VH-VL binders against DNA topoisomerase 1 (topA). Designs and how they scored, part 4

Target 1, 137 residues: DNA topoisomerase 1 (topA), of Thermoplasma acidophilum (q9hm08r4to140)
Amino acid sequence: FRIIIAEKADAGRRIAYFLSGGQVKSHRAKGTSYLEFEYNGSKTYLIPLSGHIVEADFESGYSDWNKIDLSDLIDARIVKNIKNKVAYQTLQAFRGKVEEIVIATDYDREGELIGVEALDIIKEGKEEIRRAKFSAL

## First folded at step 14 (VH-VL)

Design r2 (from r1 with light chain D28K)
Fold by OpenDDE, last read:
Structure r2 (fold): chain C 137 residues (1-137), chain A 119 residues (1-119), chain B 105 residues (1-105)
Amino acid sequence: as target 1 above (137 residues)
Amino acid sequence: EVQLVQSGAEVKKPGATVKISCKVSGYTFTDYYIHWVQQAPGKGLEWMGRVDPYSGETRYNQKFKDKATITADKSTDTAYMELSSLRSEDTAVYFCAREPWLRGYFDYWGQGTLVTVSS
Amino acid sequence: DIQMTQSPSSVSASVGDRVTITCKASQKIYNYVAWYQQKPGKAPKLLIYAASSLQSGVPSRFSGSGSGTDFTLTISSLQPEDFATYYCQQSDSYTFGGGTKVEIK
């Protein structure tokens, strides 16, 4: 099956309706959220995001910059914190099961970064990865 | 059974504030959006705004952005709409309604709450 | 904002008649249309979603069609309980049509 990653919920909804002709099912339960429909004869899941999925932060003890020397941050370990739990869990749930991944995030620097974040979570092996632009939406 | 039960009718003076509640049951509150719709006497339906009970995110019709404040309380499965600076033109029946996530339609509705603004 | 122009504003019909209500969107909305029935003193009731999908429990005499900007609600054979006001709604930004009152002839 196919996964489509959208940057925003509204964009995701529009993409789903556009591609499916209106025959869309929504899933929002048990920590996962996605839209389901058929496109081009294949089952498709659309995962809408709400911006960045993860945030970079410093390890414990370095999070409050007002309490430490800035020079100490140079050697501090950067950790990734989950900002969007539902998106993260949804992507993780589909990991290893996807044949095709379509990145439909915005065609700007932020969209590219968000797309990479999503890929880092869901990509496991030999999935086909595509970049799509939906400018008419 | 899915139910949306709204608070009772309100009578207010101009300039006052009113807060209407919409208590849901029969489903998981955080899995659906809650919307509010205005219907003036003898008029049609007008979308006011919505809340995502899961995240607390709200969206408003520009017309009602400064009039309505929509909130959700996950601990009580209740959505709220507060109307401020009430005027006679705000006299209407207000409905809460449920939207399946990202589907764009309203499958269940509250019974409506009449708000009357009169001097 | 997307506007929904609904027509007619009212229609007189008899039991057994075929009734057609139309909504025109100000821009293409890719089947983002729902239809509702409202009776006096009651909340609206969902009839059709996604332009043509019949809501569970709704009689099959109700049907929706259309795409792009033009959408239609059809009652194939009007029943006594169908006299009411009907509204279309676009699902992109939740704009409603002006309504159509179906009255007894």
Scores: ipSAE 0.840, ipTM 0.913, lowest interface PAE 0.6, mean pLDDT 93
Fold by ESMFold2, last read:
Structure r2 (fold): chain C 137 residues (1-137), chain A 119 residues (1-119), chain B 105 residues (1-105)
Amino acid sequence: as target 1 above (137 residues)
Amino acid sequence: EVQLVQSGAEVKKPGATVKISCKVSGYTFTDYYIHWVQQAPGKGLEWMGRVDPYSGETRYNQKFKDKATITADKSTDTAYMELSSLRSEDTAVYFCAREPWLRGYFDYWGQGTLVTVSS
Amino acid sequence: DIQMTQSPSSVSASVGDRVTITCKASQKIYNYVAWYQQKPGKAPKLLIYAASSLQSGVPSRFSGSGSGTDFTLTISSLQPEDFATYYCQQSDSYTFGGGTKVEIK
């Protein structure tokens, strides 16, 4: 089946309705959110994000700048924290179950980065990866 | 049973602020968008905006972007709309309504709150 | 912005009449429309979603159709409780039509 990654909920809804001709099921429960429809005879799921899924941060203990010597910050390990738990959990729920992943985020630097974040969470390496543009929507 | 219960009618002077509440029950608050709709006396329905109670993310009709502030409080299952710098043209009944996430329709509505702005 | 032009603005009709209300979108839409009924002093009630799907508990005399730009609500045989104002709403922009008041003749 196919996964489409969209950057925002409303953009994702527009893509889903455009591709399906109006037969879209929405799912929001148990910490996951996605749209389900048929496109070109294939079951398709669309996962709308709300911007970045993760963000860079320092190790715990380096997050309170009032208590840290600035020279210590140079040595702090940078880690990624989950910024959008629903998007993360939804992508995780589909991991390993997908034949094709379509990145439909905006065609700019931020959209490309958001797409890569989603891929890092959902892919296992055997999936076909595609990049799509829906600027007319 | 699903219920959306709004706060009572308000009478305000021009320039004042009002905050209307919409308390929900009978369903999982964070699974549904909460919308606000204006109906001026003798007029039709006009969509004002929505909030996602899960994330706090909002979307506004541009007409109301500088007038309304929509919020949700997960701890009390209550959505709010604050109207600022009230004018006589803001006299209306205001409804809250819920949307099953991204389905594009409002299946349950609050009873409405009349806000009257008069000098 | 998608505008929804609803017509007619009012209809004078009798019990038993067939009533047809139309909403026209300013551009082709894929995220259909919903239809609501509102009686004076009351909140709107959902009748139809996704252009043609009846909401639970809504009588089968109500039906909806349409796609693209033209959408229709039909009441096949008016009942006394159907005298009300009806609104369409575009499901993506949430824009309401201007309303159609159905009155007794």
Scores: ipSAE 0.679, ipTM 0.848, lowest interface PAE 1.0, mean pLDDT 87
Fold by ESMFold2, fold request of step 15:
Structure r2 (fold): chain C 137 residues (1-137), chain A 119 residues (1-119), chain B 105 residues (1-105)
Amino acid sequence: as target 1 above (137 residues)
Amino acid sequence: EVQLVQSGAEVKKPGATVKISCKVSGYTFTDYYIHWVQQAPGKGLEWMGRVDPYSGETRYNQKFKDKATITADKSTDTAYMELSSLRSEDTAVYFCAREPWLRGYFDYWGQGTLVTVSS
Amino acid sequence: DIQMTQSPSSVSASVGDRVTITCKASQKIYNYVAWYQQKPGKAPKLLIYAASSLQSGVPSRFSGSGSGTDFTLTISSLQPEDFATYYCQQSDSYTFGGGTKVEIK
């Protein structure tokens, strides 16, 4: 089946309606959020994201900017923290189950980073990966 | 049974603030958007804005962005709309309504709250 | 920015009549429309969503159709309880049409 990553809820709905002709099921349960439809004979899921799923931070001993010297921060280990736990869990539930992943986030630096974050969570390395632009919507 | 129960009618003076509540029951509050709709006396329906009770994220009709503040309290399953700097033109019935996430329609509505702005 | 132009603004009709109400969006956006019925002093009631899908409990005499920018609500045989005001709503912008009052002739 296919997964599409979109950047915002309203944009995601417009893409889903465009591709399906309006035959879209929405799913929301305890924050888990995605749209389901059929496109080109394949079951398709669209997951809209409202921002970054992870964020960079420093390990705990280096997180208090008021207590540590800037030279110590240069040596600090950088750790990725889950910023949006439910989005992370939603994407993780699809890991290993998809044949094609389409990144439909904005064509700018932020949208590319959000797309890479999603891929890192879903991808096992055997999937077809595509980058798409739906600016006509 | 799905219910949206709004707070009672209010009479306010110009310049005042009012906060209308919409308490929900019979479903999972955070699974649905909550919308607010204005109906001025003898007039049609006008969409004001929505909140996602899960995240607190809002979207407003531009006409109301400086008039209304929409919030949700997950701990009490209650949405709120605060109207500031009330004027006589704000006299209306205000409805809350729920939208199944991103489906674009309002399947259940509150009973409406009349707000009257007069001296 | 999107306007929804609903016509006619009112209809005088008899029980048993076929009533057709139209709603036109100001832009060619592929968005579906919802339709609502409202009686005086009451909250609106959803009739149709996604242009043509009947809400649970809505009588089959109500139907919706449309594509592009033009959408229609049809009442095939008007009943006494159908005298009310009807509104379309664009499902993306949530913009309501101006309403159509269906009155007893």
Scores: ipSAE 0.612, ipTM 0.806, lowest interface PAE 1.1, mean pLDDT 86
Fold by ESMFold2, fold request of step 15:
Structure r2 (fold): chain C 137 residues (1-137), chain A 119 residues (1-119), chain B 105 residues (1-105)
Amino acid sequence: as target 1 above (137 residues)
Amino acid sequence: EVQLVQSGAEVKKPGATVKISCKVSGYTFTDYYIHWVQQAPGKGLEWMGRVDPYSGETRYNQKFKDKATITADKSTDTAYMELSSLRSEDTAVYFCAREPWLRGYFDYWGQGTLVTVSS
Amino acid sequence: DIQMTQSPSSVSASVGDRVTITCKASQKIYNYVAWYQQKPGKAPKLLIYAASSLQSGVPSRFSGSGSGTDFTLTISSLQPEDFATYYCQQSDSYTFGGGTKVEIK
């Protein structure tokens, strides 16, 4: 089956309805959110990200700047924290189960970075990966 | 049973601010968008905007962008709409309603809150 | 922006009549419309979603159809409790039509 990664909820909805001709199921429950439809003979799931999935941060104990001495920040390591738990959990639920991943985020630097974040979470290496532009929506 | 219960009627002077509440029960608050709809006396329905109670993300009708501020408090299962710089033309009934995530329709509505703006 | 033009603005009808209300989008719509009934002093009630899907608990005399730009709500045999105002709503922009008041003839 196919996964489509969209940058925003409303853009994702427009893509899903356009590709399916109006037959879309929406799922939001138990910490996951995605759209389901059929396109070109294949089951297709669309995951809207609503921006970045992860953020850079310091490890636990260094995140409250008011309580930390500056000398301790030199020793802190940078980690990636989950900013969008629902997007992360949804991508994780599909990891290893897909044949094709389509990145449909905006064609700019921010959209490319968001697409890479999603790929880092969902791909295992056997998937076909495509980049798509839906400029008419 | 799903319920959306709004705060009571308000009478305000021009230039004032009002904050209307919409407390939900009978479902998981963060699984549904909350919308606000204006109905001026004797007029039709006009969509104002929505909030995703999970993330706090909003979307507004351009007409109301500088008039309304929509928020959600998931600790109390309550959505809010604040109207600023009230004018007499803001006199209306205001409804909250829920949308199953991205499905594009409003399946349950609050009872409405009358806001009257008069000198 | 998508505009929704609803017609007629009012209709006078008798119990038992077939009533047809139309809603026209200013451009092609892929995610259809919803239809609502509103009685005076009350909140709107969802009747139809996705152009033609009947909401649970809504009588089968209500039906919806349409795609693209033209959408229709039909009441096959008008009942006394059906005298109300009806609204369509575009499901992506959330834009409401102007409403149709169904009155006793």
Scores: ipSAE 0.694, ipTM 0.858, lowest interface PAE 0.9, mean pLDDT 87
Fold by ESMFold2, fold request of step 15:
Structure r2 (fold): chain C 137 residues (1-137), chain A 119 residues (1-119), chain B 105 residues (1-105)
Amino acid sequence: as target 1 above (137 residues)
Amino acid sequence: EVQLVQSGAEVKKPGATVKISCKVSGYTFTDYYIHWVQQAPGKGLEWMGRVDPYSGETRYNQKFKDKATITADKSTDTAYMELSSLRSEDTAVYFCAREPWLRGYFDYWGQGTLVTVSS
Amino acid sequence: DIQMTQSPSSVSASVGDRVTITCKASQKIYNYVAWYQQKPGKAPKLLIYAASSLQSGVPSRFSGSGSGTDFTLTISSLQPEDFATYYCQQSDSYTFGGGTKVEIK
């Protein structure tokens, strides 16, 4: 089946209704959020994001700078923390199950970065990956 | 079972601020958008804006973006709308309503809150 | 921005009459519309969503149709409790039509 990654909820809804001709199911429960429809005879899911999914940080125990000596920061490991848990959990639920991933985030630096973040979470490396623009919506 | 209960009527003077509450029950607060709708006396319905109670993300009708501030408190299952710099033309009934996430319709509504602005 | 033009603004009708209310979008829409009924002093009540889907508990005399730019709410046989104001709403922009008051003739 196909996954479409959209940068915003409203943009994602517009894409889903445009592609499906009006038959869209929305799902939000248990920490996941996605739209479901059919396009060109294929089951399609759309996962709208709301900005960045992850952010850089230090390991737990190093994040309160008021309590950490500066020399300890040299040894600290930089990790990626989940900023948007719903987006992360939704992408993880689809990982390894998709044939095609379409990145439909905005055509700017933030949209490209958000798309890469989503790919890092959902792809296993076998998927067909496409970049799409829906600026008319 | 599903209920949206709004705070009571308010009488305010021009220039004041008011904050209307919408407390929900009978469903998972973070699964639904909360919207606010204005109805001036004898007039139609006008959409003002919404909040996603999960993320706090908002979207406003441009007409109201400098007038209304919409928020949600997950810990109390309550949405709020604050109206600032009140004027006589802000006299209206204000409704909260819920939208099943991204489905585009309001299936349950609050009872409405009358805000009267007079000198 | 999509405008929703609702007509007529009012209609006088008798019990048993067939009433048709229209809502026109300023451009083609894919997200359909919803229809609401409102009685004085009360909150609106959802009747129809997705242009034609009847909300649970709404009598079958209410029906909706349309796509693209033109949408219609029909009451097949008007009842005394149906004298109210009706609103369409665009499901993406949330824009309401101006309303149609259905009154006793």
Scores: ipSAE 0.680, ipTM 0.849, lowest interface PAE 1.0, mean pLDDT 87

